# VH-VL binders against q9umr5: the designs that were tried, part 150

Target 1, 268 residues: q9umr5
Amino acid sequence: SYKPVIVVHGLFDSSYSFRHLLEYINETHPGTVVTVLDLFDGRESLRPLWEQVQGFREAVVPIMAKAPQGVHLICYSQGGLVCRALLSVMDDHNVDSFISLSSPQMGQYGDTDYLKWLFPTSMRSNLYRICYSPWGQEFSICNYWHDPHHDDLYLNASSFLALINGERDHPNATVWRKNFLRVGHLVLIGGPDDGVITPWQSSFFGFYDANETVLEMEEQLVYLRDSFGLKTLLARGAIVRCPMAGISHTAWHSNRTLYETCIEPWLS

## First folded at step 8 (VH-VL)

Design i20 (framework fv_nofazinlimab)
Fold by ESMFold2-Fast, scan of step 8:
Structure i20 (fold): chain C 268 residues (1-268), chain A 122 residues (1-122), chain B 112 residues (1-112)
Amino acid sequence: as target 1 above (268 residues)
Amino acid sequence: QVQLVQSGAEVKKPGSSVKVSCKASGGTFSSYAISWVRQAPGQGLEYLGYIIPILGTANYNEKFKGRVTITADKSTSTAYMELSSLRSEDTAVYYCARVDYDEFGSYGMDVWGQGTMVTVSS
Amino acid sequence: DVVMTQSPLSLPVTLGQPASISCRSSQSLVYSDGNTYLNWFQQRPGQSPRRLIYKVSDRDSGVPDRFSGSGSGTDFTLKISRVEAEDVGVYYCMQGTHWPYTFGQGTKLEIK
């Protein structure tokens, strides 16, 4: 009787990472049909986000069509950005709860464990040089790289995040906003001990200003202008914020306390 | 002054694989991307793919996907292009080229290797 | 894939005279940042390609002023104001806006 759950993984991830999450759902909501999408796994997660959105769109359409009472999305890390775009481009989605697990909703600006092993010096001050180009924009991480010291380059060159956030004008913006606003609940999860998502408040639509001071969602221009519907959703009581300390980036989908506190209540 | 030096010519049989190296000197290897382009005898240029060493990741032209692998070794400042299941149509000069960037962005291939002739013959 | 079409494919020119090469793309090459990632390369016989022009009209360091690029959207031109003997070779346009990146067929510039 529970709505089906669709799970979208993150960067360098696969369906295997969610075995604990599936166990938790089975324990608390027995009979729930959970589909972990096995697309863009491992290094394929580096494909451009618009390509991933198209592939995931094709996979979710038949699932949503078979569930007239709605579905829930659980979208981890980079997968949360894929789900943001899915909700905007699909004229017919029936998503009730969109559960975003530590996703860089306003972008990423900072050293990550994945980047550090590739390059021993800080990546964050130099990545803008290649990311804000057609070459860089063919990789998912560059699609949401948001350098607050080069915000003009981000706004002009980001082929994905600046567009779905309404930070740059786009002819489809009005339609994307209407589609996104059909979501029942936007459940935002993240925390200060993540260690990968930088700033961690990006998971809650907060982000750095030019001085690297974090401004929260309500101070963001995209919220104030209601560019894709955040202000409208908040006014409807549809945004849920669930921060939790003590959870590292790879543990959001395998921590029982996090599941019980932040996820379980939104799986109807 | 960045210079790209490629490995020597190869003669391969159909069905085998070839691995071409591209060693960078001058500047910081991790500070740029490396493209791979080929040119069949008397023909034009064709883009195979590129790697961004700082991201540890490569992008491949769909025409070659499943046959081409591009890697980089930062300790030796060397990029590699491996092409498998070789056919006579793969006979070409293979070039590596640097994708430059400055404070305003990236613009494309400004420094090229000397080329490596790969001949596929039975 | 974006198709890049050059004309002419063969360009015999007299020393000191101007030369002009056209390049047309099957799609607009304007990237979301407002830049157009259209490059021009020169390949002298037996040599690697050399970039002459990037972003439609910007000359690389060391490229003589007699080379100029122009155009917008889908229609681009490389001009050589006065051809020198060293300009013999094949000229390629390349688009870097849409993956996979593609080259024109090449224009062979020869001295008459």
Scores: ipSAE 0.590, ipTM 0.825, lowest interface PAE 2.0, mean pLDDT 90

Design i21 (framework fv_nofazinlimab)
Fold by ESMFold2-Fast, scan of step 8:
Structure i21 (fold): chain C 268 residues (1-268), chain A 122 residues (1-122), chain B 112 residues (1-112)
Amino acid sequence: as target 1 above (268 residues)
Amino acid sequence: QVQLVQSGAEVKKPGSSVKVSCKASGGTFSSYAISWVRQAPGQGLEYLGYIIPIMGTANYNEKFKGRVTITADKSTSTAYMELSSLRSEDTAVYYCARVDYDEFGSYGMDVWGQGTMVTVSS
Amino acid sequence: DVVMTQSPLSLPVTLGQPASISCRSSQSLVYSDGNTYLNWFQQRPGQSPRRLIYKVSDRDSGVPDRFSGSGSGTDFTLKISRVEAEDVGVYYCMQGTHWPYTFGQGTKLEIK
């Protein structure tokens, strides 16, 4: 039988968004138990990412316990960061495939409608003043705001992403790295036509330098220092990169060709 | 532009609970946090907690945790502070105040309600 | 909890003369973003508190320029260059760097 699949949604999202994904899985892997977690839906997706990690952790524990052969995670957008942290804080997870579906793994630096709604007078160039304040870090979207022109502030003020990426020291870093390395496969999905994730290469651990030139994963200090295990996973052959053009941010979970190419092969 | 209007004075017996309201007008209720601060007669200010209405997240000063509950109703733009197991030491004026997320990073309660006197006596 | 200590607690001042209030914190108020979240509030008799200063030295809109804040780390000062009759009230410093947020005990400014 197929391993159970756990789905974690993104910003301002809910379990309902994954109807098509569930149809595709049922067609190709009939009998798969798919659980789409209905925590932190809608506006609650703005809650601090560490709070979301705790809630999702409590929800996944019984699912993993019932599946001794392992489970798969499909984590969309912001949900991919939640899953990154889940894999680090759980010393007993049995995740085989972690499928990261257009998630800003190195952070976000781009104007979006969500940011304009929350902070109407801000621009990407000045949002660091809000996001890196104590109050800004109470919003999930600010937990992964990564201004390449104020990298020192990002490193000092990010309460989530800089810690999970090992860009700033944390007492639990060694344990988090060990736990994350238990994952079977890290499947990274994203593309240039996403329109929300900026730079889109953030979904593949690439990001802007101070001149807004994108440096790919292998040029990042996070990778070179092997801060949470990317270099080790790549050496194992456990990282899969699946870029696809022509897909907008809200279509990753409802595109059949993407599913067949990038997701289906990793659902055992 | 933003104004905060609080409910009227309350007289309560020890052991009871009180629920104070704070209604916001002007601006976008969901774009800021609402803090609750109290002041005993002739004394200084003491921070109770806050709520971020957009996500319903509340945080409490540990001194009051278990007795204080802060909630918000976005449809009426109203925040509430409920304090249970009242003691004579809880006699105070209770204030709500706005914490605005602005580009200047002020985050310091720039708009306050008029205050609600809560008297706890037997 | 961070203890905020003000001095003096009572400040009689002659109209038109300067006034100065000190505030000390039990630990540094510098946050990880490099900012210091030290605020000053004024409470006139029978009124709600009103914020005058945020981030040590930034003045709120509508606050007269005779009010100024200064300081760093653990030592802060609120200065009024020329006291006016309307300045009578209690002044509080407040830190927003460490949870729970805490206030000084207050300084009562009176005209002599």
Scores: ipSAE 0.253, ipTM 0.690, lowest interface PAE 4.6, mean pLDDT 90

Design i22 (framework fv_nofazinlimab)
Fold by ESMFold2-Fast, scan of step 8:
Structure i22 (fold): chain C 268 residues (1-268), chain A 122 residues (1-122), chain B 112 residues (1-112)
Amino acid sequence: as target 1 above (268 residues)
Amino acid sequence: QVQLVQSGAEVKKPGSSVKVSCKASGGTFSSYAISWVRQAPGQGLEYLGYIIPIYGTANYNEKFKGRVTITADKSTSTAYMELSSLRSEDTAVYYCARVDYDEFGSYGMDVWGQGTMVTVSS
Amino acid sequence: DVVMTQSPLSLPVTLGQPASISCRSSQSLVYSDGNTYLNWFQQRPGQSPRRLIYKVSDRDSGVPDRFSGSGSGTDFTLKISRVEAEDVGVYYCMQGTHWPYTFGQGTKLEIK
């Protein structure tokens, strides 16, 4: 009766992080087949996002093939970007609800412990010099680094996010847009107390301009140009925005109120 | 200044495995990547792969993928390169080298180990 | 893979004279960040390689100014303005723009 659910984790994460989410799903939708993918766990989550997309693609194909009525994706943090790319590169996905749990959909521009441990002396103002180098793009976290003060470098050097957002041209862009538009619902979740995703509005396709003023999704060039289908999805009524205050980055998958409000309604 | 010191020469039989170590001293080892490069006798240089020690993330040249494994032990500041299913053509000097990041985007293999001779023979 | 081709393979030179080594890549080495990740290494007999030049023309600390790198796109040159006895060895160009990273076949500089 219930469609299968596929869970894709985030940076330095594993399937264990989702034990509460699995409990919530079992309570409200008993009998749901939930698969938490154990690929790119822990330190392997630092591998380039295109590599992760290929690995996750191989894992989801048999699950989707067994579920002709469709599947749901729940994708956490960095995992939401993996799922964005999966929906674009898969010609035959049957995803109904794509639930993006505090993912930096327009990128990241903020100091984090992850970046400080890799590059201890770096600040967000100078990290573009490392992230946009060939070596930097071998780290998943640099694949979605988006410095609003060096947009030319971001557009030219980003090997992942600028391409998947249609901010830089790609031969496959038309096919990627067509594939992405097959999704039933795009459920965006995030909030101001996350503490990691900066700006937090990145989870809703908002982002900084050159003055670090946040522009919301409808003011973004990628939306206005409909580069990968956001404007079309919004017009179709397929985009759901579910912001919630009071939730830190590591708590999105273990908060019952968030689950009941933002996730449960989309798990048919 | 960072210095890299490698383990001693190895003589191995075809079909066996070899594990070469590269110990860093001085500086903050975990903030650098470690590359592995080999050189067959009288031949040029060939890039095998690299590891980012702080997180254990490794990437391999497809030519060696499936046979090479690069690991790091942060507690001992030591990187390892293990090559399996050894063949005579794997006879070479194996080097580790540091990839230094700086905030201006400069980087490269600026510090090298002394090399480890691996001989594969019957 | 990007093929790096050096010429000449053997470079006999008289002490005090200039020497020049060419390196050609099978495709452009300009990365999307605008930088060209072309490096030059020196390997003296029995020693590990030593980086001389990075990003086409930047010298490493301690490298004498008689060494200079130049070039763009697919054609690069390493020049030694006045060869000294200590310069004997094999010189390699290396690209870090495209994975996997690749080296030229090497140029052996010898005193004639």
Scores: ipSAE 0.006, ipTM 0.526, lowest interface PAE 9.4, mean pLDDT 88

Design i23 (framework fv_nofazinlimab)
Fold by ESMFold2-Fast, scan of step 8:
Structure i23 (fold): chain C 268 residues (1-268), chain A 122 residues (1-122), chain B 112 residues (1-112)
Amino acid sequence: as target 1 above (268 residues)
Amino acid sequence: QVQLVQSGAEVKKPGSSVKVSCKASGGTFSSYAISWVRQAPGQGLEYLGYIIPIFDTANYNEKFKGRVTITADKSTSTAYMELSSLRSEDTAVYYCARVDYDEFGSYGMDVWGQGTMVTVSS
Amino acid sequence: DVVMTQSPLSLPVTLGQPASISCRSSQSLVYSDGNTYLNWFQQRPGQSPRRLIYKVSDRDSGVPDRFSGSGSGTDFTLKISRVEAEDVGVYYCMQGTHWPYTFGQGTKLEIK
């Protein structure tokens, strides 16, 4: 009766992190087939995002093929970027709800409480030097590092995020847009107390300008130009924004109130 | 200025492992990548892999994957290259080198260690 | 893997004369950022490699202006306008655009 759910984890994560989410789904939507993908776990989550997209694509194809009624995606943190690319590269996906749990949709610029030992404050302004190089682009974190003070370097060197956001031209852009627009609902979840995703509004397609002032989705060129379909989706009533305060980065998939408010309504 | 100082020469038996160190001084260790390159006697240069210390994860040339492990200790500003299941063809000088890090970006290895001779002999 | 081919592999040069080394890649070395990550290294006998040139034509600090790099796409050249005795050694080109990064075979520059 319920559409199957596919779960994609985040950076330094694994399927075990979603045990509470699985319990919530089983309580509210009994009989739902939930598949948490055990690919690119732990340190393997640092592999280039296009490599991860290819691996996850191979895993989701048979699941989607067995569910002609459609599937739902729940994609956490970095996993939300993987899912965005999946929806663009798959010309036959049947995703109804794409639920993005605190994912840096416009990129990351800042130190993180969760990854404090990996992204010390001293590196924030200097990470662009290694990230916007072939060496850095072999690591997932650099694929979505978006330094607002070096936006020209981000636009030219980002091998992943700038392309899937339509911020740099790509031969496949028209096809990627057409494929992405097949999604039923884009459910965006995030909040100010996340402590990892910086700025937190990146989860809602907001981001810093050159003065580190946050501009919301409707002020972004990617939205205004409708580069991959955000303006079209919003006009269709297909974008859901569900911000919630008081939730840290590692708690989005284990908070019952968050689940009931932002996730449960979209799991038909 | 950054300087890289490597550990001393090693003589190893086939089937054993070797761990070479590369200590960085000057500059911020975590802010750049450390590459490992080897050179067999009288031969050319071969890229093994590199580590970006802030990510605490290395990228390996597939040819050596499964035998090479590159790690970094940020507290001592030291990178390590460990090569296991040693064979005679692993006899080489092993170099660590910094991927450049300046106001213009990162373009390749600008600072090199002195090299560590590893001899695999029965 | 990208194959880097150098020519010649042995280069005897008379002191004070110019020298030229060619490097060809099996595919384009232009990265998405418009930069070409082609480096030239010098290795003097018994020493570690030293980078002379990065991004095809930019000289490292302390490298004499008699060294120059040029080229684009798949064809690159290192030129020494007036060879000095201290230039004896092996010269390597290296690409940093495509993983895994690869070196040419090396060109041995000798006086005489």
Scores: ipSAE 0.685, ipTM 0.865, lowest interface PAE 1.6, mean pLDDT 91

Design i24 (framework fv_nofazinlimab)
Fold by ESMFold2-Fast, scan of step 8:
Formats: structure tokens, C-alpha cells, sequence
Structure i24 (fold): chain C 268 residues (1-268), chain A 122 residues (1-122), chain B 112 residues (1-112)
């Protein structure tokens, strides 16, 4: 009766992280088929995002095919970017609710203590040198590294985020936009106490300007130009914003109040 | 400035594993990546993979995925390449090489180790 | 994978004369940033490879100016204006634009 739910994890994550989320869904929507994809787990989550998109695509195709009434996507952290690309490259997706759970939709510019394992001696101001090159772009984190002080390098070298956001031209942009616009609801979740996603407003398509002042989604060129459909979705009433304070990055998928407020209403 | 010194030659039996080391001196170990390339006797060069110590992670050529593991120990400024399930076709000189972070990205392997001969024979 | 094809495979040259090596890629090597990550390496007998050229035409530190690289897109050339005895060895082109990075099969330069 309920549409199946597909869960895509984040950086250094696995299906085990979602046991509480599965419990909540079973309590409020008993009988829902929930599939947490066990691909690119742990260190494999550092593989290029286009490689991850291909692998996840292969896994979701049979699930979507078996659910003619549609599916829901819950995509956590880096997984939200994978899901952004899935919705664009799939000509035949039947996703109703795409629930983006604290994902850096406009990119990441910060080396938080949580991610310090990845950046033990690096400063955020110097990562552009490694990330904006062909070999740096073979790592997922560089695919969405967005240095606001080197926008020209980001725009020209990003092999993933700049393309999927329509920030740089691509021959498939029109088809990607058309495919993405088929989504029923885009549910954006995030908050100021996340501690990892920097700036946290990236989860809502906000981001730093060159002075590190955050500009919200409606002030972004990608929105104003409607590059991949955000303006169209907002006008259609399909974008849901659900910010919540007091939640750290690793707690979004295990907080009952967050689930009841931001996720439960969008599962049918 | 930067110098890479590799471990000595190895003779291995089919089905075993080999682990080659590459010790860096000069410069800051975490400021560059280390790539691994091999060359079979009388043949050309083949890229196995590379590690970025600051990310503590490696990228592998699909041809060797599942058999090759590249690691780095920042405390000793040493990178390692381990190749498992060895076959006679793996007989080659294995090289490590530095990939430096330049102003607009890495241009690739400018400093090379001396090479390590790995012979696989029964 | 991008296939790198070198020509000729064997290059006998007379001392003091020019030499030219061609390298062709199966795909354009221009990255989205406008740079072309095409490298040339020299391997003298019994030695490790040494990079001569990066980004098509930029010489590495210590490389004599008699070595020059040129080309664009899929066709590249390494030229030695005046071959010296120390130039004997195998020359490889390599692309660093598309993963996995690949080398040409090599060109053996010999003194005639």
C-alpha cells in the first residue's frame, strides 16, 4: 500500500546507520518496503560520484520497475548529491518524494572536526589546488568541494556538482532538467547545529559568496536562471524546507522528532 | 629536493602477495600524492593507482581492483603497494612516483623511485 | 580506457640531427579547465622514467630546451632539435586527463 522507500547513505557510512530510521518508518507506515543500498560503503564512499551514480542507478532500476505507483528516496549527506544526479540521468524514474537529509546541495567549504580524518593537516583555503584537477576529481569529496574564493576553478574543473547544478554548460543539461522536474516533492532538511556541512545552508541551496556571506537559494544564479528546475519546482509548490536546530550531522537519521516533523509527512 | 627510495627486489611464488615500500625524503609528505606504475620486462608502463595521504585514501585502476592495495604511513613518510594473488604476468619493475599539488592541479609524476623488481616464478 | 598510440616504435637518428615522435589519443585530452594533461617521459637504459614535458609543452626543471612538445586535442609531438648521445632511450607519452591514466607503447630512440 505504501510506496517503497530507497535509502542512500553518505560519506564513510553504511546501511547500519539507518536502523532507527527503519524503525520509525515501520511504526508510522507498517508494511513499507525499505531498501537501504549497501553500495560504496565506508572508504568506498570516496569513489567519484559519477561512478557511485552508475552503481546506485543499477540498484534502483529494478526497485522502481516493481513499484509502478512510485517510490520515495531518502538520501543522507553526500548521498543527497548522488540522488540529485540519479533523478537527472534517469529518463524513467518514478520518484515521488526526494528527501534530502542534510546534503551539501551547493557544495562544501569547510574542514570540520568530524571530517578532520579526511583533512588532518589541510586547511580549507588550500584544498582547491588538489580538488580542481583531473586526479582530484577522482574523489567524491572533491566533486562537491566549492571554494567561494576560486569560483572560476570550481566552475571549470568540477566534473560533478557544477554540471549537475547547471553552473557550467553540458550537452545533456536540457534532458537532465526535464528528468529532475518529474520528482513529486523535493524535501530539504538541515540545520545550524549540523557541525559538518559548511555552510549548513548548502542543504537548502544557499551558499557563500566571495566574502563568505551566505546567500539563500532565491539569490543563486542557478535558481534565478532555473538551470535544473528549482524555480519551476518552487512555483509548483514542490519544494519543502524543513530546518531544525539542535541536530548534529550523525543524528539526522536517528532523531524521532526530526522524523515526525520533516520525513513522515512525505511518505505515502 | 624530494627523493623516493624503494624497497629491494623480491621473488615470489604464484598465489602469494608482495608489499613494496616507497620512502619519501624532502618536502612535506602530505603535500603530494604517490602513484604506482609497473613495467614488465621489455614492455611499456602501466598505471596501478595512487594515494593521497591527506585524504588517507587511494584510487585504483579497475584492472587491478581487488588485488592491489595502496597505503601510506605519514609518521614514516612511507607509501606501500601490496599486490595479491600473484601470477607470472605480474613479473615487473614497480615504481612509485610523486604527484605534487601545483597552482592549478597536479600535472603528474615528476619524481620517481629507483624501481623494485618483483619476480613471480614457481 | 583512452588508447595512446605512438609512432614510430623505433627511431634511429644521426647525432646532431632532429628527431620527432608522434602520439595520438583515442579521445580529446582537453580537460574542462582548458588544460591538456599530456606528458612525455624519457627512460634511459636501466633507469627510472624521467618526465620531460607536462601540459603538452611545458618543460620540467633541468630539461634542455632542445626538447619541445606541441599538439592539441588528440595529436601530439615531441621534438628533439639536435639529438645527443645521452638521449638514447625509450620515450613515452602519457595522458592524465581521463582515469585510468594511460601510456603510449613507447618509442625507442637509437643512434644510427
Amino acid sequence: as target 1 above (268 residues)
Amino acid sequence: QVQLVQSGAEVKKPGSSVKVSCKASGGTFSSYAISWVRQAPGQGLEYLGYIIPIFNTANYNEKFKGRVTITADKSTSTAYMELSSLRSEDTAVYYCARVDYDEFGSYGMDVWGQGTMVTVSS
Amino acid sequence: DVVMTQSPLSLPVTLGQPASISCRSSQSLVYSDGNTYLNWFQQRPGQSPRRLIYKVSDRDSGVPDRFSGSGSGTDFTLKISRVEAEDVGVYYCMQGTHWPYTFGQGTKLEIK
Scores: ipSAE 0.374, ipTM 0.722, lowest interface PAE 3.4, mean pLDDT 89

Design i25 (framework fv_nofazinlimab)
Fold by ESMFold2-Fast, scan of step 8:
Order: C-alpha cells, then structure tokens, then sequence
Structure i25 (fold): chain C 268 residues (1-268), chain A 122 residues (1-122), chain B 112 residues (1-112)
C-alpha cells in the first residue's frame, strides 16, 4: 500500500487548511494514512522554530516507526523550514518525498498579506532591529527573517535558518548534512503569484542580494559549498522543481492542478 | 521621551485574576518589545514575559505559563499583563519595561513603568 | 535556566570610596552575534529599576562615568569609582542572552 503522509502546517495555520489536500490524496491514492499534525496551531506557530522542531519530532517518531517502507512529508510555508530541520536532526528518519509547499527556504524579506494585517505601514526595513536580537529570536518569523541589507546581522544572530542552511558554522553541521541527504526526493513548489513569500524564489533556494536582485539556487554559497547537501541532491537527481503561476499563498494546498502536477507524482 | 504609565494598585483574593495595564507615550509602540517583571516585597526581580506588539503574541517564562497572559492594543498603545489563579506568593510590584531598539539592535530594558502593587490576601 | 550569582549581597561603603559588585553566570552570556547581553540596574528605595549599563560596559545616557562595567563570558563586575549619597539602593545584574532572562539576587549598597 501507499506510504503514510505527514502534513506540517504554516504560520497562523491549522489542520483545517488541508481539507482539500486530504480529499485529493484520498481520490488518487485511496487508503493512504494521512496525519496532519495539530501542533503549534494559530498563534502557537510563532513559537521558536527549534521548539517546534522538537515537538514535531516527538510526533513523527511513532509514525515513522510504524512505516518501515518510508513516509512522505508535505510541509507548507513556515512548515517547510520545520521539516528541513527535522530531516537534519533525525539520524533515523525514513522520509522518501519531502514536498515543500511555498516555503521560505532562504528566508523572508518582505511585507505580505499576513504582515499587512499586522502592520498599518511597511516595517520590512526595520524588522532587523528586533529580529536580530535574543528577544526577536524567540519568535518563529524572526528565525527566518533574512534582511539582505543586513546580511552580517542575519548570519550572526539567526538562531535557526542560518544554522540549518550552513551559512554559519555549527558543531552538528556534518551530522545534519548526512541526515538530510537520507531523503529520497526534495520537491520544491512555489510561484510568482504567491503574494506572501518574498522573494517567491526563496521557495527554490533563490534569494536577494544586497541590491534586491534575486540570485537562484546555483549561485548561492550554500549550494556552491554544498553546506547541507543541495548540490549532492541535485547531482543525484533528487531535487524536483515545480513552479506554478496563478496560485496565491493560501491556495497551494487546495488547487487540484497543482496537486496533480507537483504533489501526486511523488506519493508512492 | 518614551514614558510607560501603569494602572493603580490592586487587592485580590486567592484564586482570582488581576489585569495590569501599561500605557506607552512618546514613541512608536508597535516597534519595540514590552517586558513584564515582578518584585515581591523585599525580594529580587523576576521576569514574567514580554510581547512584541507587531506579532500580537507574547513569550512567557515557563514558570508562569498557563497563568500569565500578555496582550497589546496598538490603537491605544497599551500593553496588559493578566495573572490568573492568584496565590499569596504572587503579592508583588509588577513592572512593565520597554526593550530598547536603535540602528544597531536591542539590548535590554531601558524605560520602566512606575510599578503596580498587587496584593493577594484572603 | 541561567543562574546569576552576585557578590557581595550587602555592601556598606564610606562616601567617596570605591565600590565593586561581582556577577557570575552559570553559562556563557556571549550571543551568536558576538554581543554579551549583560545589563546592570540600579533600584533606589521606592523607585523603579533604572538601567545603568548594557552590553557589559556601555553606559546609558545620563549615567555618570563613575559607573563602569567590565567582564566577559561568565564573570562580570560593576564598579563605582567614588560612591555618592544618591547611589544608595540595590544593584542587579541581568542576562538577556538565554531565555528565560534572569536577574542576580541583588546587592544592597549602603553608606556606613
């Protein structure tokens, strides 16, 4: 039968967002055991990402243990970063497909619909002041805030993203790389009409330089240094890129064409 | 320039809750963090938690998690700290304080409110 | 949680003489950005705490230069070069590097 699927939600989100995704999976792969993790829902999604990683790790261990043939991860938005760290910290994960739905893999630098509702005026250029401090690093959004105009502060103060991307040294980096490389497929999904993930190419490991010009994955130091295995995975044929236009941030998990094109082929 | 003004003293019975306010003036309220610290009579300082109003979500010291709730109203530039299931050992002066921020970062609490005495007695 | 230990807890000082307060943390306070988030606060009788020093050694605006902070890693010192009557109060060190943030137990400075 089909491998179990574990779903990890995003910022200010919950399991309810995945009702359509579950119906699509049921239609194309009937009998699949799908577990949508109800941890860190709503405002709890602002908890530090390392805390979330620990909680999700405890939840996924028994699911993986019951599925010796492997499991698939579908990780949405911020959840994609949680899954990145899960794959690195777990010595024994058996993940086949890691499907990243519009996740800010190189970070976030921009006002989005979420931030517009929080801020009456754009705070994009000023978030570095609080985010790159111990105070700010206790909130998940600051863990992956990547201000391209203050890259030195990001590299030194980020307690999460700079570490899992290998942009700053960590004692566990070699083990994290080895563990991450155990994944069967890294499926990257995103698109220009997302409206939240800024730049949208962050979902494909592209990001702004100091002039806010986007450099793609192959031009990033993390790729060139193979810091956590992207270059190795690409050479192995294990990275899938599936960009799609016309999809807003809240629609990635509820668009049938997206599902059929980018997700369905990777659910065995 | 920035001032923090807290609500007045409260006397509460064990098992009740108390909500203390902290009104900021003279600055951009949403752009800094507001900390809550308490001090029992004749004792030292203890950190309860803080809120960054921009995120509308607070971070709590685990010792108080489940009993303390910190909120902020950006329209009135006011932060609130509510402590429930009050016990006699919660008798203390409760302070709000702003975490500074400048072009180089945030380092700690630079502006403090005047304090609010909360007495829990039966 | 990081334990902050101050010494001495009681500090009687003669006016015009120097005073020194030590603060030790149970683990390093160096944050990944290279900054050490060690603060010193003064609390005069009946008043709110006032920050004197941040980042180990930087004085807040309006704090007299007779106050100085020093130290690194786990060991920190606050010095007052010439104690004045207005310095009476309790002094606290505080770490802001590791959540939850913690204070030392306080040092009561008194004129003898």
Amino acid sequence: as target 1 above (268 residues)
Amino acid sequence: QVQLVQSGAEVKKPGSSVKVSCKASGGTFSSYAISWVRQAPGQGLEYLGYIIPIFETANYNEKFKGRVTITADKSTSTAYMELSSLRSEDTAVYYCARVDYDEFGSYGMDVWGQGTMVTVSS
Amino acid sequence: DVVMTQSPLSLPVTLGQPASISCRSSQSLVYSDGNTYLNWFQQRPGQSPRRLIYKVSDRDSGVPDRFSGSGSGTDFTLKISRVEAEDVGVYYCMQGTHWPYTFGQGTKLEIK
Scores: ipSAE 0.674, ipTM 0.862, lowest interface PAE 1.7, mean pLDDT 91

Design i26 (framework fv_nofazinlimab)
Fold by ESMFold2-Fast, scan of step 8:
Structure i26 (fold): chain C 268 residues (1-268), chain A 122 residues (1-122), chain B 112 residues (1-112)
Amino acid sequence: as target 1 above (268 residues)
Amino acid sequence: QVQLVQSGAEVKKPGSSVKVSCKASGGTFSSYAISWVRQAPGQGLEYLGYIIPIFGIANYNEKFKGRVTITADKSTSTAYMELSSLRSEDTAVYYCARVDYDEFGSYGMDVWGQGTMVTVSS
Amino acid sequence: DVVMTQSPLSLPVTLGQPASISCRSSQSLVYSDGNTYLNWFQQRPGQSPRRLIYKVSDRDSGVPDRFSGSGSGTDFTLKISRVEAEDVGVYYCMQGTHWPYTFGQGTKLEIK
């Protein structure tokens, strides 16, 4: 009787990362059908996000069709952006809880140790030159790179994040907003000790201004304009914020206390 | 001054593979992308793919996916293009070219290597 | 894939006279940043291609001012105001807006 759960992984990730999450779900909701999607694993996670959205869409359609009572999504890191787009492009999704695990919902801007590993020389201030071009936008990382010092370039060149956030106009924006608003609950999870998502408040729709001061969701133009429905969802009581300190980026899907506090209550 | 110097001409048998190198001098190798294009005798230009060395990942034209591999070695400032399962129609001059960008992003291939003739014959 | 169509494919021209090459794309080449990533390349016999024009109308350093590019959307032109002997070669337009990037079939400029 429990609704099926669909899990979408993150950057350089695979289904193996979720073995503890599956154990927790099985313990608290025995009999739940959990599908961890094995698409765009490892290096394939660098493919353009719209390509990933298409592939994941094809995988989730039959799962949703077999669950008339609805489904839940658990989407980790970059996977949370894939799920944002899925909920917008699918005209008849039946998602109850969309659980976003430390996903950069307003974008990424930072030189954390993770980025320094990928880019041995710090490139934070210069990534805008690479990312905001047609060839840079062929890589998922650039699809959600959001340089607060070059906001005009981000708004004009982002082929993904600026569009799904309604920060730039799109012909399908009205339909995308209508579709997204069908979600039962938007559960936002993240925290200050993540160490990868920068700023960590991006997981809660907060982000840097031009001085790198974080402005929270309610101060963002996307919220104030209700571009894709955040203000409407908040007024409806459908947004849940669950910040937790002491959790590193790779631990969100394997911490029992996090699961019991932030995830378990939203799995019906 | 950025210069791209490619490896020498190759003659290969059908079914074999070829690996062409493109060594950059001058500039910061990791700050730009390297594209690979080819030109069959008397024909036009065809885009194979490109690599952005800082990401360590390449993007390939679907026509060549599965046969082409583009890599880069930042320590030697060298990009490589390997093409496998060679056929006679792969006979062409293969070029590497730098993709540089201005404040608004990439605007194309401004510096080209001298070309490497790859001949596939039985 | 975006198809790039050039005309004419063969362009005999008298020294000192103007020459014009057209390039049409099957889709708009305007990128979301408002720029149009249309390039023009020159390939002299036995040489590597050389970029002449980027972003429709911007000339590369060292390219003579007699070369000019114009156009918008799907229709573009490369113009040489006074053809010189050194201009002999094949000219290619190329779009960098939509992956995979594609070239026109080329226009061979010859002195008659």
Scores: ipSAE 0.424, ipTM 0.725, lowest interface PAE 3.1, mean pLDDT 89

